VHH binders against a5wdp0. Designs and how they scored, part 5

Target 1, 213 residues: a5wdp0
Amino acid sequence: MNKHNKSADALSLYLVTDSALCADKGLIETVLAAIDGGVTLVQLRDKHASDEALYTTACELKEAIAGRVPLVINDKVQIAHKAKLDGAHIGQGDLSVKQARNILGHDAWLGLSINTLAQLQQTHHHHLDLLDYVGLGPVFATATKQDHAEPIGLEGLSTLSKASVLPTVAIGGINHANARQVYQTGCHGIAVVSAICAADDPKQAAELLIAQR

## First folded at step 28 (VHH)

Design bb3
Fold by ESMFold2, fold request of step 30:
Structure bb3 (fold): chain B 213 residues (1-213), chain A 122 residues (1-122)
Amino acid sequence: as target 1 above (213 residues)
Amino acid sequence: EVKLVESGGGLVQPGGSLRLSCAASGFTFREYRMAWYRQTPGKQRDLVADIFKGGYTKYGDSVKGRFTISRDNTKNTVYLQMNSLKPEDTAVYYCTAIDWDEWEGKTYGDYWGQGTQVTVSS
C-alpha cells in the first residue's frame, strides 16, 4: 500500500521520536513541523509507553503523516504490521531479520542496528536481501559509568559506511554541532532525537540540519 | 522503585561453575541495557559483562570465554553463567540496569542491586 521507493535518499534526515521531549508542543505537531523542515523518514519510538498506547499513537501518527514520508517503528514489528506502518527498525537480538521480514512483507522498510564490522559482515552474508538499510552507531556517546559501550566515533562510522553494501544511517549523539562531520563520512543520512524533538522550532531545526548535508 | 535482586552466589572450588540470577522489577525490562560488575575489597567496581536491549554482549577481558551473560525478557531476569572459576574471580557481583538511549548516545541513569558474594577457594 505504501508507494515510497526505498531509496537511500529517504535516510537523509531520519527523525526518531521521544514523547517526553515533545511534550510541550505535542508529538504530532513536532513531527509534522519537522517533515515541513526536511525530515525524510520518521521512526516512532516511545521507550516508556505500553504496547497498547504505542499502537494508538502509531495509528494516529500514520494518519497525520498521510504518506508524506515513511513511518517506521522501533523494535515493535507486530505493531508495525497491525497498524500498517511503512516498516520497522530492529536490534540484533530481539527478532531475527527473517522473522521480521516475514511479518512485514516484501515491500516494507526493515533496518538493523550495527555496532561493529563483524556484525556488518555477518549481515552481508546472511541478511543482505532482507534489509533495506543499516543503522551505524553509536557515533557519539556520553556515559555515567566506566566501561560502558564505547562510541564508534567518526573514524568508526567512516570505516563501516565504506564497507556497507546497504544504505547507511548514522545514529547516536548527532546534533547541529556535529551533523556536517557525520555527513562527510559518506553515510546516506543521520538520525536525530533531541536536536528536533526538543527544539523550540522543529521545522527550523530540521532545516538547519538538512542544510549541513 | 527499580529493584534488582541478585542470587546464586556462594562458595565453589576452583574450576567449578556458578550461575547468578538478577530478578528485576519497577521498569520496562526489555528496554534496558543490563550488566554485571564485580568488586574486590579496596578496588573499584569492574565490568564483568554487559547485554544491550538488542542482545549484543560485551565482556571484560579476564572473563571472556568463561562467562556468559544472558537475559529472559519474559521473566525480567538477567543471568551470568560462570564457568572455569578461578580464585581471582572471588568478589561481590552486582547486577545493574542502565537507562541507555542508543539513538541519543546517552545514559540517563543506572540502578544497582545489593550484590551477591562469590568465593572461589579450596
Scores: ipSAE 0.602, ipTM 0.874, lowest interface PAE 1.1, mean pLDDT 89
Fold by ESMFold2, last read:
Structure bb3 (fold): chain B 213 residues (1-213), chain A 122 residues (1-122)
Amino acid sequence: as target 1 above (213 residues)
Amino acid sequence: EVKLVESGGGLVQPGGSLRLSCAASGFTFREYRMAWYRQTPGKQRDLVADIFKGGYTKYGDSVKGRFTISRDNTKNTVYLQMNSLKPEDTAVYYCTAIDWDEWEGKTYGDYWGQGTQVTVSS
């Protein structure tokens, strides 16, 4: 059933792919090694790929993962449906939560990015029954005051995590230097990109990250 | 190939209003974080207002409550409504498109318009 298969534990170590960062080892090899090292969920993301290329990659990655962990796609809900992926993650400004759930069906994973308490409250009041988890962030960022894209920080993450009735995954700037502190806020998991995708040894990188839990 | 073209600047009396527009082309507008910055001669460019692809907005302290950023993804246009203008708002206003990666918490690059002058003076 849907609920017995969608545990918050799947968020423990959440890999987001980046094809360019994986170029030396290859995307498939990187993902499989990372799963061997403790990755619990994979999100396919390639902001610059055409939909056709992304669909092809989604099918290849689904086959390679072979059900070992959930495979979701970033933003491209129609591709998740067409390739029969395990779900999708959407941000503010993508398809509405309702539209995304209608495309994916009841059983698929659906997550939503949350940056503020106001967004979290809106989500709880209007979309709670349509989502499986929320992504909270960015926890860390290179943004400046002039850029006004301020990170929420560890304190902001802790506040949002305590307020959330949905499972939480922390997003943004997470790596080996800070992962333990992020886990200590009480979120259900961490999302990483370059900490694994750019690592010389993706399996070891995943092992070192999950060990901080 | 990427173009950001600002319009709507000009001379206005204190207390007045202006609406800036920025027409974008050469990139997938809906996927970008958009912003307005302003600069007076000899100073750094300051963030005025920021709008994420989902419509979430942030504002600089000096303009909160007076300025409103918005976007129309069907027209590839971002707007800045400026109300209750003060002489200190005098600056060149730049439209910016920002390649933001929330998963890494990182900006990869920015595109900038040529700017439009706003002058608040008697």
Scores: ipSAE 0.579, ipTM 0.866, lowest interface PAE 1.2, mean pLDDT 89

## First folded at step 29 (VHH)

Design cc2
Fold by OpenDDE, fold request of step 30:
Structure cc2 (fold): chain B 213 residues (1-213), chain A 122 residues (1-122)
Amino acid sequence: as target 1 above (213 residues)
Amino acid sequence: EVKLVESGGGLVQPGGSLRLSCAASGFTFREYKMAWYRQTPGKQRDLVAEIWKGGYTKYGDSVKGRFTISRDNTKNTVYLQMNSLKPEDTAVYYCTAIDWDEWEGKTYGDYWGQGTQVTVSS
């Protein structure tokens, strides 16, 4: 059985790691400091690492966290299973939710990124019993191309959060300047990357974010 | 060195089909969003289709139901199957790789191919 309670509060401050940003202080050190500051869930993400390297990091990080908060991995469901992580987060088009659940087992955390209301509705119809939470976003985004998916904004986030039957975490461009507004939408939690990973004091950075809730 | 090389373009009659390929190298292909854009002289570049790293696809309205984007991560290649081609599909088609970070809500960069001409004419 998963030792963590899969409550909405567990999503309150969701840290997504970035190995490059954490390089100076160390990934593990940064994560632990952030947890001390109020991070409630950690997602291991490294888009540049090999699967082997990612597995090693996952094991080390799991050991270091020592069950204080759930540890999930981005996309790499097989690594989550192999390393006995608490779960995984997958995006649209990744492994089917059903396949991911089969790999992870019944007790593991499984999150899914949601970008539109239509996707949310589809998820409710087909995958409600297989997911533990949804990531909603991107809330904020810097547009580089006109045809790129538009951010949902605070209004969109509010709409999706209210429509969601599952616990929600806001994704995309969230930092100390906008966290309060994000929390005010009714979304259960915020996911952050550079706001903590690039901070001179990850603990303080986390404290300042969770205080905005 | 990052490289995107398009192929498969050419002249085709209305109602015909083409399959474009884009071979990528010099970056971690599986981690990038891939897309096809097209451009006609004097006009803006428009999205034709995109495929996320996980395989989620999105299409321009004018090509929905006719075009299919796919990717093979083992070959570092993205494809565009174009069926039921129309004269208005005539354009230079570009392959692009987009380094999109959904958690930060930003693009760190993009790479572009040289483009391949597609001409639909009777």
Scores: ipSAE 0.696, ipTM 0.945, lowest interface PAE 0.5, mean pLDDT 93
Fold by ESMFold2, fold request of step 30:
Structure cc2 (fold): chain B 213 residues (1-213), chain A 122 residues (1-122)
Amino acid sequence: as target 1 above (213 residues)
Amino acid sequence: EVKLVESGGGLVQPGGSLRLSCAASGFTFREYKMAWYRQTPGKQRDLVAEIWKGGYTKYGDSVKGRFTISRDNTKNTVYLQMNSLKPEDTAVYYCTAIDWDEWEGKTYGDYWGQGTQVTVSS
């Protein structure tokens, strides 16, 4: 019964929030407009909020979404549990996958960030039955004089997507200029932040992104 | 005010070990990617090691297998364990805090410590 509720189609257009980028229009208004435009899953993320503030926001956002799409939280698995969200997404070195699944229960969404083939293989061997999807990236990154990122690129994304037995969502630097190319690699969906959160019209931004699929 | 304070540098024989520490304050430490860079006089700073907020690590090719980066989010401290040191490792080592957003693939800025000298010589 669990697998019937968690289709890879939910990854098609995956919105990750940013409270600062949403400040002028408001977080809830941005998310609801984006869902109207074609967003299929929402991840609550606020890098700088206290846990108390984040919990309050999670409850308000859950109420506003009213079950139209899954609502997950970035990193804060205990908040997902307390607020009865639809799940969480965690990174390498965060709470272990087993611990996260124990907190969330069997039905909740649980995703894991993957940057390398070695990480993917380790995930398949140790955690396959505990996860619903993997996030593959960063696909793109902005360079600096002190380059802090090594993006996997479209070729790396294609390689990881083909190797993955779990549904895949591409993460990192995805926007209107590159979304078509990202979808063409065969991943199940794309994750975006500023392409929607910073848009003057989040509904239209979502429509233009999903149209590239 | 953001502060990064390195310690643990010094003189060591080839083959020896040192452990560098970097105490951080003035920002939300757990949300930042931390790194160590090193610089010899007249050259650009080179990445030694980085550790992401979730614990994922990367190393420069010349130190992989010999150096280990780690962090303690309860103490706002990042460490560099340096083993099997070689004369080529002689440099000023800088702790950095990087505002990295993996979902956007962007670095929004960075902070740098004053550096600590590591000297490997017989």
Scores: ipSAE 0.612, ipTM 0.880, lowest interface PAE 1.1, mean pLDDT 89
Fold by ESMFold2, last read:
Structure cc2 (fold): chain B 213 residues (1-213), chain A 122 residues (1-122)
Amino acid sequence: as target 1 above (213 residues)
Amino acid sequence: EVKLVESGGGLVQPGGSLRLSCAASGFTFREYKMAWYRQTPGKQRDLVAEIWKGGYTKYGDSVKGRFTISRDNTKNTVYLQMNSLKPEDTAVYYCTAIDWDEWEGKTYGDYWGQGTQVTVSS
């Protein structure tokens, strides 16, 4: 197992997968092309897959990536452990940070989603030495008639980024139209899904996104 | 098949309390934002409370401090504790499940229960 430096630079262009969006080109093909284009970290996510299917995909993706960038999994810390992935990202309602770190071991990546200053302060107080980065967001949200989410916006992102003692990756609604503004807030990186997964050319999409840094 | 089944509604005097439950099946409950909406006759449905995948909660202005939403991901159930009930709280209460993607900042759709009647009357 090749170790990667756990530095903020790995957050520069953070790809989160979506198996449905990648279906036409294939998940593996999309991820490898995106890495060629400048993706610095990959998060495996498929919220509708069974654990069995997700484990199989994790193993295949790990082998295909071959250590070129860190591979983490969303939520499923036990799968990260069993598949020997580079780490995991968890949310506020998932396993506790301590439980996740105990499963993953000292060297693995562990990130936590943060939506508010209060959550960030709690994280600094209780979990600082257990985490490698925080995900800040959602920065943007696509409105529906019912608007079930309140985004933090660029101002909220800037405030949280400046307050964080951990490296930061911005999440939520980020694409080529807004990536430059997001980087300009001072976060260490951006997380994208459809901007790469649904692109006609994932390599070019990644190139255009990282060029905005 | 997605199912949301509300229970716990009924007739209550002003100042009383009720606890609504919504049992969910047919989807990955823990991945969804859950909410309660209500509809008064002749009016649009309005948000009562929502609880995100990560536990963050949001309330409608008229129920803040009186209602509490909670969820139990091991039982696939969302709850609404309703205290200090007023006649204006009389409505059909609907449980909803929202396919929210925080990484995309997008809602992909929602599911609705059949509703449970809450009537606050002397």
Scores: ipSAE 0.598, ipTM 0.874, lowest interface PAE 1.1, mean pLDDT 89
Fold by OpenDDE, last read:
Structure cc2 (fold): chain B 213 residues (1-213), chain A 122 residues (1-122)
Amino acid sequence: as target 1 above (213 residues)
Amino acid sequence: EVKLVESGGGLVQPGGSLRLSCAASGFTFREYKMAWYRQTPGKQRDLVAEIWKGGYTKYGDSVKGRFTISRDNTKNTVYLQMNSLKPEDTAVYYCTAIDWDEWEGKTYGDYWGQGTQVTVSS
């Protein structure tokens, strides 16, 4: 049974890990420092690790966090289950929401990335009772080729956030320069990667972000 | 070295079908968004179809219902099944791999194949 309250406040400062960015200080050390700074939820993400390595890391990180905040994993629902993590976050086209929920069980956190209003509407129609939150974005995007999906921007975020029945976390290009504006849209939380993972002081970085709420 | 090699192009009659393949190497295929673009001389390259790492698909309006993009991560290959081909589908088709990070809102790289010619003509 999940000991964490699945409230919108738990999404306030959502840390997404990056193993490469955290390499110098250490992943666990960075995460713990960030939690000390005000991170309210941690998502383990490693695009390059094997499933075995990711499982090991998940177990170590879980132990280190010691229940202070929820720990979810990106995409790897089976690892979440095996490692008894608090949940998982999946993207569009990944395991079906139903399959993910079945694997995780009723009490686990399950998040879904939402990129468009149509996706949100579909989610509400089919998966409302299966999800705990949605990630909305990307809010910001670096200069991508014209053929790539445009970021939703603050206006898009505001629209999606207001339309969402589920708790919301903003995704994509969020950092110290724009966090306040993101919070002002009504979105319940912000997800950050490099803003904390690449910071010289992850604790301070987290403090500065959550202070903008 | 990142490499994308398209195959399966050729000449086909209107109403016919082709299946394009793109064999990828030199990167972690499963982590990339894959897409097919097409280009005619003097025009911009247009999105035909894309498939996300999780399998979510998007299609250009002109090919919806006729084309299907799919991927096999075990073979590091992305496919484009093209049915009910029309003369206006004639183009060079390019495979691309996109390293997109949704959490950072950043593309770290995009790679392109050499392209394969598709000609739809009677």
Scores: ipSAE 0.695, ipTM 0.945, lowest interface PAE 0.5, mean pLDDT 94
Fold by ESMFold2, look of step 29:
Structure cc2 (fold): chain B 213 residues (1-213), chain A 122 residues (1-122)
Amino acid sequence: as target 1 above (213 residues)
Amino acid sequence: EVKLVESGGGLVQPGGSLRLSCAASGFTFREYKMAWYRQTPGKQRDLVAEIWKGGYTKYGDSVKGRFTISRDNTKNTVYLQMNSLKPEDTAVYYCTAIDWDEWEGKTYGDYWGQGTQVTVSS
């Protein structure tokens, strides 16, 4: 039986929300316009919201999207379960991939952030059957006075993408100026935040980004 | 008001151990990347260890395998366990809280503690 519930094509243009950047137009209005423009997956992310507020937003956003694209949540796997979202994305951390999958069930999307080849190899050996995709990054980064992060760059992205058994989405600092180069590395998609959330016209911003694929 | 208060520094002999603590307040601790840096007189601050929001850790080359960073989000505290200490580990150790956004690849700001002296001397 051929099950196409979680296609890699859903990663093509991956919107990550930021409620502050969406404040002038509204979160729901921004997301719906972006979907009209070619966004293929939405991640709910709000660093400053309480769990209660985030749950309420998740339910409202789920209803507004109405199944047009998958809706996942950043980190808050229990909220994804309670709100019956399509899944979650998690980072390297205390919540294990096994714990997240146990909470979400078999059918939900589950993605994991990967920064190094060692992490990718560990993922392949221990978690391959539990994940639907990996996020590779940060591709680009802007640091403060101190170096707090080192981007993997386009070469690093290409290396990780070619090594990955799982579908890949590129993460970190991606915008209209660099999206074409990112797609050319062979990743399955790109993740953006401000390139759409802060755009005057989120639909047009999404159209211009996906056209670079 | 944001506060980062380091403790646990002191004088130890080579081969000894110390555990540094950093108590944080005035911000949403669990949402921040936390780090330890150290500074020897006349030099720039060097990364010792960092721990991301999701628990990913990274270490400076000279301390990997000897030092362990950890965090307790219920106590708003980050720790540095330092084992097998060497004279070259002598420095002022600073706790740092970093507003890191992996999805944008951007640091929005950072906070620094006052530092705690670690001295490794035979």
Scores: ipSAE 0.607, ipTM 0.868, lowest interface PAE 1.1, mean pLDDT 89

